# Miniprotein binders against q9h3h3: the designs that were tried, part 127

Target 1, 235 residues: q9h3h3
Amino acid sequence: EDGFTAEHLAAEAMAADMDPWLVFDARTTPATELDAWLAKYPPSQVTRYGDPGSPNSEPVGWIAVYGQGYSPNSGDVQGLQAAWEALQTSGRPITPGTLRQLAITHHVLSGKWLMHLAPGFKLDHAWAGIARAVVEGQLQVAKVSPRAKEGGRQVICVYTDDFTDRLGVLEADSAIRAAGIKCLLTYKPDVYTYLGIYRANRWHLCPTLYESRFQLGGSARGSRVLDRANNVELT
Key: E = the ipSAE of ESMFold2; O = the ipSAE of OpenDDE; V2 = 0.75 times the mean of E and O plus 0.25 times the DockQ between their complexes.

## First folded at step 12 (miniprotein)

Design pA15
Fold by ESMFold2-Fast, scan of step 12:
Structure pA15 (fold): chain B 235 residues (1-235), chain A 86 residues (1-86)
Amino acid sequence: as target 1 above (235 residues)
Amino acid sequence: STEELIERVEELVEEIYELLFEARKLAREGAPLEEIEELIERAEELLEEAEELAKRAGVPPKRIEIIREWVEELLRRVREAIERAK
């Protein structure tokens, strides 16, 4: 059906976050074990709810790789949600600038580059490249969705710690390109995820801040990055 | 045509990336240096070909320089992986 509303997408995201994750943690696991772990858990074969014949018998919400220097900080999500409810009842306009201010006030600063790929060799190869970049220290942390019961594309998320740090966001894009990724990338701050800003949202806001397209020789980074909120090319 | 030359340059750059990612993977796995160097040499050959075709296609020298700089960055990462393995 046409059941993929913003509320439905938010509920599915919360369920995935609450279910068990398969994690390669470079803070406690030698880098030499990564290739065996990637071979054991290719994302195209790991099923969302477990299945005989898949690598997992139990539900898996996410498959993740933590870098050696990774230190998670989600900020004050409860304060953010309370302020969001107050904002919606205040009559103030809901804009990218207002959401940015809310995120800064409550220290909810993380964000992510997103890539969507069909299950198969190309997805597994892309994930392996990203995972290696994380373990080698070029990226901080990444995760990939397991294969959905209903099928469809899977998503690789590559995180940065501060979406307001444009240089940091651009350096993550460069590292993704250096890992061999050529597909379209979009950047979404986690504040948008917590507040349920998806493609179909009530305020008709663009659900992403940046877009990266692979371009040969267009920039030293190998990509053209557009700031969608301010309509400015960054690279 | 110019469009066909640009498409060929893009194909060569994609092959260079694939070769260097494989070289880095082999370096991490402790593969023989000879195998890793074969991939690096092939990538360098393809880079020279891509640069020559880009010149023939009329790509500005600065853009050709950017392509080289990015490939050199990937080569640096392969060499770092070789050093860490031993």
Scores: ipSAE 0.000, ipTM 0.098, lowest interface PAE 20.4, mean pLDDT 79

Design pA16
Fold by ESMFold2-Fast, scan of step 12:
Structure pA16 (fold): chain B 235 residues (1-235), chain A 86 residues (1-86)
Amino acid sequence: as target 1 above (235 residues)
Amino acid sequence: STEELIERVEELVEEIFELLFEARKLAREGAPLEEIEELIERAEELLEEAEELAKRAGVPPKRIEIIREWVEELLRRVREAIERAK
């Protein structure tokens, strides 16, 4: 408990989205440039607000890699937020199903696999693997947070186009595992992020839809994926 | 104390965000411009108070700049919502 509200956390996320991003865009940049870019901007060393001793002197909100086929489609986020406010006022039940329907109606379908890692070699190595998979076409787009002034874990976000497409979500998980990632992954639809559905929300919603755990002796997929709401194994 | 000043700054920042989220909500609902402008004016007043207290509490200038940036981006979104509602 840090004394911050859900509104403060949402504002911090919005500030990061609106601050400058360091982007490797495979649509316009040759794949051969990736290794040099990764060496120049390791996420454990890139600072959120810029420091003389870091690779950046100016604020950086996110470090991102866009795949060759990346086409941004955030949907109607403003319409989604208006509908959400109306839903809260209406007295109708707020459930995963109603949020899913709002997302579909407003075409806010993207989602992401999340991994939280401490600043250091393991974070930089994980990000390099993910970035390589994006540039090689196994993943569509990814971003990683810069190092916060206050310290703490950094997050890698690996996006999929449609959180309602379970096969696409599972294929992204498989690609992440194939990139050498062994840590816990959780999947969150962007609609939950835009509406401020975080841990311990007032509607008692699970803030993530899926959980992925690495398994050495497991399935051919290399991971065990759980539907968190229902505790049902998908793989 | 410095701790009390920092707690007050955090309280003011939270209140600013709440006012601006409410202003944006009212703008989307087509509420009277007067009501929306009152919330914006209050948020701007609290921002000036928060910046002054943050300076007195020894908060780094870069952090104060980022707080202003967050508030200014929220204000921009409120004004955009006003323009889109008819």
Scores: ipSAE 0.000, ipTM 0.100, lowest interface PAE 19.1, mean pLDDT 79

Design pA17
Fold by ESMFold2-Fast, scan of step 12:
Structure pA17 (fold): chain B 235 residues (1-235), chain A 86 residues (1-86)
Amino acid sequence: as target 1 above (235 residues)
Amino acid sequence: STEELIERVEELVEEIWELLFEARKLAREGAPLEEIEELIERAEELLEEAEELAKRAGVPPKRIEIIREWVEELLRRVREAIERAK
């Protein structure tokens, strides 16, 4: 049954990606317009499928902010999926190392820091902080889910280009903390998302590579980062 | 065994997801309709197989229904992408 929950989550993610997005694109829009855009589209009020009482009348899959230097690179997702099928057929062991190697081979390297927050002021405030960091160049790109019809927590995703570049992943964590974010963060490579591997999967793989918790003092970074695979504190 | 049946069902659901993801990507890129429809047809065939095996494995009917509904929603999204690319 846990496996079926993972497939359900993959289906929901795919539907959101296929629906229209509300985008603030700093490559073509002046940074001075951001505050007005954030006020018009607070994530706690934007509804997943549209509503006369919300800012949107039509479905919205994601609310996103693209930085000035944002250049999307999904890699060879088709090649990744074909290789994944071949791996499963081969009988070779499926481990974090084999997935990492498939991702590297097919250049599917992006990943994201995730934070889950209940709809409300704290979510909208956190998103505004992240969006400003993106437009100011401290982060590259971010998105937040709209409010689901049934309610529940919403997710903010902050992307990095290469999940194998530990320093880049940690730099993004630092920028998120500098933006005033104090909640729990978890980091997931997009390769796991593209292959439909979530927390409850048949291979018992942990799709979360890093965990970040806010902490005062000590590190200049302002957080403790755990390497989940090796169970080792990095900061 | 029941365990092997459940593993096969999970494998089929993952294959369906992969096929529909590829179909949506091709649809947005304006690929030939024949290629997209071939992926959709295979996904529908695998869904029927997954439902049959899930029933044999004793998966609750409500859970099977939820899987089917989500696959049908993904199919609707793919067909919408096809229409938008015309």
Scores: ipSAE 0.000, ipTM 0.130, lowest interface PAE 18.0, mean pLDDT 79

Design pA18
Fold by ESMFold2-Fast, scan of step 12:
Structure pA18 (fold): chain B 235 residues (1-235), chain A 86 residues (1-86)
Amino acid sequence: as target 1 above (235 residues)
Amino acid sequence: STEELIERVEELVEEIIELLFEARKLAREGAPLEEIEELIERAEELLEEAEELAKRAGVPPKRIEIIREWVERLLRRVREAIERAK
């Protein structure tokens, strides 16, 4: 139908995770150094595979900011992958509930709010706002993709520890809005990313759990959040 | 209001980026230097305006510096394209 398949997207994501990252780690670096780091590595200029004209000569998979309290917890990804392969081979129904159980069993609980922006000032400004919120403690960790050689939109990912903790997911949304972000946000559990659940997947699963739209002066959170799987408004 | 000033700064910076992208494109195509320089001069004028409005809006000096450094990087790329096209 188009040029991108779920397999291609999963392979690209894995390659990015395996390549070097540019990281501002607030656990070991003074917050006063953030502004200089952001100026050195604007995501619209950092190239995926390196370029003499860009800030990087070597490949960069992700540009990331770790908060002072950030504690990595990826769970048992290998066990998740094995169980997923067994599930597919078994012929048993693949549903959101089954994937949720796999994630819980293997402690792969993290998830992320996603925002997609075109390369340029608005992307760099949004990333700077998110990065500052992370370093100041309003968010835990965030990443942004570098610029692809063919162009196209880049993605900012703002992580939460537990996609099953609805309150935590909503608190992250509120913090993103407080940072001045007004674009559409969607929330995706990392288990879906690890298993290659993207748009037009063969199991007809909704690839994201929540959707957040900016709302002027209406709600306490400054946004309207929808549970996409159940079609229920949360705010 | 502060929010309206910030919106105007955002609009000015977006225009600066568009001007510099066009300047770089023209430079790569070997267009007359006069045309490229006009785009650069306009972008620099808008940058001065954006910085002044950001300052009046109470934007921290370091944030304004980041914006300038970003624009300076684009200007460097335009100059590099001019040099390579010669």
Scores: ipSAE 0.000, ipTM 0.097, lowest interface PAE 20.8, mean pLDDT 79

Design pA19
Fold by ESMFold2-Fast, scan of step 12:
Formats: C-alpha cells, sequence, structure tokens
Structure pA19 (fold): chain B 235 residues (1-235), chain A 86 residues (1-86)
C-alpha cells in the first residue's frame, strides 16, 4: 500500500539504525582524543558493510559524536504510530499541522539539520568541523552515514531536541555555519522519519520543515532560514 | 540491478530538489529570470530521467505519480516566488 521507494528508504534507515555505530562519546572520552578518532574514521573511507581495505571490516550503520550534555529522548514512538494509523483510517486530511500535533501529543520532538555531500575531502572536512562543534558544546549530537557500496552522496545529521523550538533550531544552524559549513541545509523532524515521510511521499508533504542557505559576508546570522511549512522567513 | 536503479532514482530526486530550492532562492532575491529558468529546465530533464528509471526498476505507477506531483509542487513554489518578486 505504501509505495516501493518509501518502503525502501524506511528499510535502509532501519537497517542503519540497527547495525553497529562508530561513536565518539564526549561524556566519557577526553576531547583531546577527537582528532585521532576523526583521522581513523573519515566518513568517505568507512564502508557501510565493511571491507578489509577500509577502516572497518564489519558493518557500520552510522558514525556519531555525542556531546557532553547529550541526553536522548525519543518520546512515545509507539503511541505516535498508533495515532498515525487511526488518522489514516479516519479519512481526515494529513497536513503539516496534523503531524505537528501528533508529535507534540506523543513527545516525539527531536529533529535534525541535514546536509548531503559527495564522498571525499569536502565531506570529511565538514564532518570534522561538526564533530569539533559537538565536542566543544556548541551542538548536542551529530552523525554521518558511511560510504555505500554503490556510491552516492552521504548525509550529515545534526540533531536538536525540539523541532518546535525555533530558537533552538536557529542556534544549531548558527553553530553549523560557525563551523565553516556553507552548503544547503534542510531540517527534518524525526516524527517525519518515524512516519515514513520522505521526498516522494504519498501525502505530498514537504519532507523538511526548515531550510538554511549560506549568506556570504553575514556576521550574526551567517545564513537565511525559511520555515517551509508556513512560508515564513526566520532570519 | 533493481537496487541500482532505485538508488539512481533517489539521487535524481535529491538533485531536482536542490535545483528547485536554488531556483526559488534566486527568484526571491530578484535574480535574472534566465538563470532561474535554466535551473527549472535542468530539473525537468532530471525528472524525465527519474521517471524512466523508476519504470525500469518496477516502481508502481502510483509512486511515480507521487514523485511527479512532488516536483510539480516545488515548481509551483518557484513560480510563486517569481510572481511575488516581479
Amino acid sequence: as target 1 above (235 residues)
Amino acid sequence: STEELIERVEELVLEIEELLFEARKLAREGAPLEEIEELIERAEELLEEAEELAKRAGVPPKRIEIIREWVEELLRRVREAIERAK
């Protein structure tokens, strides 16, 4: 009933989340060890399913850095799924506002800034900047996908704990820009991921809530941030 | 293989999104219409390629329609940005 492309993306995401992660955990590891860890595990070289020629011989789902203050809270995902099924069978319209209310009701509030980069120096450099910002306390947590066997772009995810907290979302954007990142960023609430809202979704919803574009020469803001759902500029 | 075709379709859709996000940004900033139209034209070419590959990969017709409708929604937003900036 769900389309093949959405099912494929959901299955890939689940597999990555369930496979082992390479984690630098700043809660238990000295910050002085970060540079060596980044040199050992550059995301352009870490392979999704392992390879003797890469840094990993076993599968890796994600490469992650946890900040000193990181405290995960996934909310009531089970309750969210049940409410989502009820909404779909009710025949009521499925809109960004409806999904926002489901997320609030079930406390599924986390979300992430996404950037997609081709494997190579630019990806590794961007990830190193993000990882340092996390360890220094300017960001809370981030992860990057390993290199897929078939190639293609890799994704860096920078998380915030509440997608409805616009100031928190903007603060994360500022920290990303301060780390030297200049590419397009899009923000996706985790509720969309749990419900299978991807770019070609059956409900024709915009799969991201905010977008950020670098503004050259800017000092305080450094970027232009748009709320895509409400068509309102936040910066 | 089917897997390779689906990965390529996903890459094309992502590239279409980035082109149309850039086109909308340029439209909002009052950039020359010619530059915006070049991005739109490229996105439309990639959509045609994505649809062909999706058909070859056995993606259901309804899912291909959803991909097209999503791209058309992004194009609508670009056109509205052009109109507001006139």
Scores: ipSAE 0.000, ipTM 0.108, lowest interface PAE 18.9, mean pLDDT 80

Design pA2
Fold by ESMFold2-Fast, scan of step 12:
Structure pA2 (fold): chain B 235 residues (1-235), chain A 86 residues (1-86)
Amino acid sequence: as target 1 above (235 residues)
Amino acid sequence: STEELIERVEELVEEILELLFEARKLAREGAPLEEIEELIERAEELLEEAEELAKRAGVPPKRIEIIRYWVEELLRRVREAIERAK
């Protein structure tokens, strides 16, 4: 009965999305206020459900930074879902290419670079670097999870507007690396999230499109990127 | 107020989760279909109410969509559990 754990994880993710977010919105707030905001709300200290001893007494689902040019665009998710149902019924092969085409047709194009870090100074430092890159315009939008009661790793999500724009995805990776990030990064299109495609799925689809590994010395870009969908290394 | 709307949306989401977990538990135990369907119907009603209030509260459209699709996935798994119990 392997489905029960996945349902619980989905429920926890949904609760986080519905709880209040701590947001630095560069569209309405001067960039000069960012450092004070980061000092007030370090993600290693912000608790998921609130604690009188933490920066928050009330629940926090996500800590986010919006860039000046950030404009949410979800596309036609309803049309995507209908087309996905039709594709499953048609007997047509379900491949990364067919999902990519459905996503393009319905304008469901956003995706994100993910990094998982333990609570502590390294997480807070990484988040501060990402947040500054967002406010300075090198990245569009990012969020980080608060500290869970049971502990465990926290996740930083750095979004791009179009997962089919390989150059844009790689430029975001470069900006993340330029911010001092050295950990493993994985890139996931939001279309896979909307269709409920997980790591283990019936069609053996890989929802991770790219992996980025830090390369110390010798690389002009500071990272080695693997295209997981096509199993090809990008330099 | 916006704060009151957000608080109500959070309450509705928590209620939806409780209803769906109870529905799946009942489905796995082979409970009468009528009882399970009543829980599912209530969860679907609350989801529509939560989406309307979330839109009024200024919650980003992408977050509302993510909430809907995860609830729909939970609903699908409850219905799958019903089918397996037959």
Scores: ipSAE 0.000, ipTM 0.155, lowest interface PAE 16.9, mean pLDDT 80

Design pA20
Fold by ESMFold2-Fast, scan of step 12:
Structure pA20 (fold): chain B 235 residues (1-235), chain A 86 residues (1-86)
Amino acid sequence: as target 1 above (235 residues)
Amino acid sequence: STEELILRVEELVEEILELLFEARKLAREGAPLEEIEELIERAEELLEEAEELAKRAGVPPKRIEIIREWVEELLRRVREAIERAK
């Protein structure tokens, strides 16, 4: 992170997307096979570029689980990028609202809850919980990064189909908490990822829309969610 | 107070997790079975205490069930590691 530019981060993300993925697809694979698959490919042991001592000898970009009802819709990413270029040259303010409108216009609506964990048992356990929730139908789709050569934290991404649907975003958070996840979660729309909106971006935008913190008692939800754009607590 | 009881439940759950993480690590390393079993037994004792305290604190039944299921999954993973080490 320190010393990485938005260009470098975008290039790394593109490389991961282009490399092979390890996928458990509940649309075509019985749920009874999940436990064996999780045991074979724990994210703390799967290496980004392959290693004789790891479960993979070849590069792996992502480890993913697709739910039975998962239907991917990436929208018009090319149209989004062209419109973004036009927006930057137009002199119009670049705000969360204008990015939201751009995303809606090009139907780039997906978003994700992010959690960052160190390689180890807690990561593998968190991923197993998320994967089960996806296969059982409480979540739609999720992926986790493999272990990087330089080390550092790995990321679990839990997707929702529409970041403008606040209720859907909150329902996903509840399902993540129900799966036993206690760490900090942040929610990022994919439009921000495609356009290179990261920490310390030149437009001074907060790179995430929501933040979720674990809480016990009071409600079945298990978390407190903050709307970062409006600085309003939702739960 | 209810808040103090909830904090105690959270502390117990974290202690359970630390015990089970250690138990699984020891199982992977082929440590003596008796040592691993002691950690499991302690974790099970703390789970019973946490569940009882959570009920007193008014934690929703569904949340208590989720905690129990999470701990049970960790126990299954420890036992799986023991089998693979054999």
Scores: ipSAE 0.000, ipTM 0.102, lowest interface PAE 19.4, mean pLDDT 79

Design pA21 (at its last look DockQ between E and O 0.53; V2 from the best seeds 0.00; counts 0 for: pae E 15.3 > 1.5)
Fold by ESMFold2, look of step 13:
Structure pA21 (fold): chain B 235 residues (1-235), chain A 86 residues (1-86)
Amino acid sequence: as target 1 above (235 residues)
Amino acid sequence: STDELIYRVEELVEEILELLFEARKLAREGAPLEEIEELIERAEELLEEAEELAKRAGVPPKRIEIIREWVEELLRRVREAIERAK
């Protein structure tokens, strides 16, 4: 059933989080080295388990770029998870407002724009644009999945530090569009990830908070952003 | 080493998943409860081992808790399949 399929994907994501990552860290590596690094590790060729002919000989969970100003702060994740367990036992209804308040209370505010692209040069070009935006300071941190053994779309995640800060989320969307990316973007707060809440969850929560669609034509907008929780357009 | 422990945790998680899929399949086919419960018991044993190895490897407690909650949800669904088959 779809519930088991979602949990299979979650297990694969957990395994990827534990495997080594390939990281370009602008905090310790000059920006002039980025192009060589991108050429060495295109995400369409970096394989999950180090397949023959890959640039990597060992498993890779994620390929990531850290901006010069990136300062990791996960917040009080342990307190968040404990409070979540208590809420489930309490009999209180579980709503998007409940999760928002829980995230604020425990300072677990990060979130990410997601895009899914087929393996190939288009994916590698999109990733390169995002990576450059990160090292140039328009974005703070991004990661991309490696090539899966049996194919399928890969995901680029572009992080923001506060999902409740609509301006910051929209600024990240604008920077992604300025890098030439035209595909659908969806935004997911990290609180849902830390609590293991995916699309097919028992509470019928929608982990996608915002959607961004590229705007065609000559208007000043680079995208059209919809708030999925309130069904209102932000742009 | 830490890398070896993490690799083993990943193997245990995938083995748990395989056991629980098989348990649900057997439940839907009406297999003897003893056979289904052996698979469930084995999955629960592997979960405890995975959590112990993850702690030893320095995996953040947030990640370990997510693994446990994921397995517990799958176990609930297997038990529901057993009830439906009675």
Scores: ipSAE 0.000, ipTM 0.185, lowest interface PAE 15.3, mean pLDDT 80
Fold by ESMFold2-Fast, scan of step 12:
Structure pA21 (fold): chain B 235 residues (1-235), chain A 86 residues (1-86)
Amino acid sequence: as target 1 above (235 residues)
Amino acid sequence: STDELIYRVEELVEEILELLFEARKLAREGAPLEEIEELIERAEELLEEAEELAKRAGVPPKRIEIIREWVEELLRRVREAIERAK
């Protein structure tokens, strides 16, 4: 916040995506090396633009862990953006269903559970738990932002390959909770990010599809998942 | 109109999603195969209708093919859930 606009946030995200990533790739690296890698690159210490005194001397956009079965497919983002321009020009209603159909027809299906944490022990501990779940096969892929020069909260993104697969999204939430995560989680489809759907958008769309809150009762690792668009509890 | 055809495709896609979500829940719970197959058959019928309406609305063949592949992947996940529940 503090002077941020949707354009500023989009520009920062694009710059991070284009800068080098620190990746633990379980497709090519033995799981036994994960603990050493996590100790070398704790997200609270990795700096966004590099510092000779930090683990990195050069810029780092993201710190990521790829699962053994990870097979990235971003879909047809260019076609999605062209269809979005045509939709806005057409005067047709812009609803969650219309955006979902655009996402499906262009295979822009990925989405992510988001958690925002202050730099420090809790962030590093949460990331280690998520990374372990990815390498062990309970989650597909995850990334965490490096420490910004001015500080501020960092974000952990836990991806699923198809946001329309509701049960798959719920299974990812369960795996995050099983990893010991207790903070608020929100789920956002990548199509919303590509099309600039943020809080206070002019179409009055909820910028996230689901919200997960940790709770005791039923299961010590349980959560309440709310479908925000329909105000319906899914768990 | 073309807009009405596109709106119907949207409605069919939402119905397919609800059917496949229910089918996968039942599959995970080890429900009778007949109940799961009935939901799958309904989803496949709605897919055929959606493909025809999308074609009539002038949606490019490539986009329609992507819808079909998307449904087939969700069906594969239902079948995996059936196998895991055994």
Scores: ipSAE 0.619, ipTM 0.871, lowest interface PAE 1.6, mean pLDDT 87
Fold by OpenDDE base, look of step 13:
Structure pA21 (fold): chain B 235 residues (1-235), chain A 86 residues (1-86)
Amino acid sequence: as target 1 above (235 residues)
Amino acid sequence: STDELIYRVEELVEEILELLFEARKLAREGAPLEEIEELIERAEELLEEAEELAKRAGVPPKRIEIIREWVEELLRRVREAIERAK
C-alpha cells in the first residue's frame, strides 16, 4: 500500500474520532444484549454519514465495544507532543528508541492490532467475533470503522494497554486468532499516530512494530508474529 | 449543533485529502505548476476553515494540531513531487 494511502486512512480515522460513536459498553449493558446490538448495527451496513436506508441516520465515526475492564487512559498526550516538537527543533536523530522513550516518559503506551477487511459478511463476522471476545474479557476494547461512501476496506482496531509489554501484545494476537480471524494483522502504537508517523514518513520510521500472519496447523497460538524492528520471529 | 460542526470538519478533511491526492497525481504527471498550486492553495484554505470549526466544536487543540501536521506533511510531499518533475 502506498504510504499516501496509509496517511489518507489515518487522516480519515482521525476525523472519524471526532464524530459520535456507536458503543456497546459491557460495563453497563448486559452481555445478553450483544447479539441484538450486532444485528442492529452490522459494520458493513453502518454508513459514515448516515446514508438513507442505513441502520444509522446520523454520522458515525466508529463502532466500538468496551469490555468490563476497560479504563480509558491516554496518558500525557500534550506533554508528548511538546517534547516531540522540541526534539525536532533540536536536530537530534530520531529513532524508534527515541519514540519509545517519549512514550514511556509521557505514559502514552496504548497500541492496537489492525486488520483491514472488505465490507460484507466476512467483516461483520470478524467484528462479531472480536466484540464477543471483548465482552467475554479476552480483549479490553475494540472499534471498527463504518462503511465509506466509496466503499473500500474497513478497519478493525483491537487495543492493548502497553505496546512495550510484548506478552500483552502477543496475548491479544492469540485472542484475535481464537475469535476465528485469519487475515494479516499489524500492530501500531498510538504514540506513532499522535506524532503523525505514518508509512513513508520523513524520518523513515516504520510505524508497525509487529506483524501477525495466520498459520495453519501451528501451535495453539495459530499465528507467526514478526518483530519488525529487529526482524525476528517471536513465536 | 456541535455534531453538525464536527460533521462539517470531517467533510472538509475529506475534501482536503481529495485535493492533495489530485495535486500529487498532477505533479507526477508533469502538469502545469499553476494548476497544482491552485489545488494546494484550496487545501490550505479548507484546513484553516476545518480548524476554526473544530475549535468551535470543542475539539481538543492537540487533536487539531495533529490534523494540521498531517496535512503539512502531505503538502511537503506534493512539493517534493513538483521538484522531481522539473
Scores: ipSAE 0.000, ipTM 0.216, lowest interface PAE 12.3, mean pLDDT 84
ESMFold2 (binder alone), look of step 13: mean pLDDT 85; pTM 0.823

Design pA22
Fold by ESMFold2-Fast, scan of step 12:
Structure pA22 (fold): chain B 235 residues (1-235), chain A 86 residues (1-86)
Amino acid sequence: as target 1 above (235 residues)
Amino acid sequence: STEELIWRVEELVEEILELLFEARKLAREGAPLEEIEELIERAEELLEEAEELAKRAGVPPKRIEIIREWVEELLRRVREAIERAK
């Protein structure tokens, strides 16, 4: 049982969400200011808890860019959590279909493409590309984790508003590839995050719905996308 | 065969979901109502076909009900997207 790891990850995620965010908000800030902002806050140098030698002296949970048309819609997270408790108490089977139904019913539809990169030039370059795509309107919103005290990989999250909208998920992948991103991407619905379902969970559910791998020449979109649930390549 | 019927039901459900995903996308983009309604009508026709085939294939009533609930919720989402686009 990997209960400790799941609890630790949930606690870290909660703390990051509750700590201050560094935000470039294209709804209120001219796009011409983006390059200066990116130079000031490269994610490889922004530290999680602040450091006199870093761009931040105070804790930073996330570094985010909001698109001009971004309109947050978290749905009914409280209703989702209540329904999840009721489902667990009922003893009914917990399946991907059941979670999809709960998410739809409570309008908790957002999801995200994830990429994990080591701190350094490649991370900062990838984030700059994603941020520009968001400000230019090809993506809605994105965030990147700050550098952890213990080290390790950082994560870039690129959100879509509806994980049940397969075309929208694929359009986001295409935009990420057009921004020059070549690393492995995985797509996770936020419903799994809100319910604390990670890679190792007692229901043996796979929270990753899609996987995207870069490929040259053979695909007009620049990637091969796999539907993990059905083990089918999407073309 | 029962196995072939179940695969056909799953194909129909997938087509229904794809039609409704497209309908919702079009609704969010402010596309003509006529175009959106055509996708909704097709999805509703396929749902009726899928339910009938599922019954013939011996799919448990509870599973059929779950499928209907998903489709009805997606239809509600499409209707909401139409209203918000006004």
Scores: ipSAE 0.000, ipTM 0.089, lowest interface PAE 20.6, mean pLDDT 78

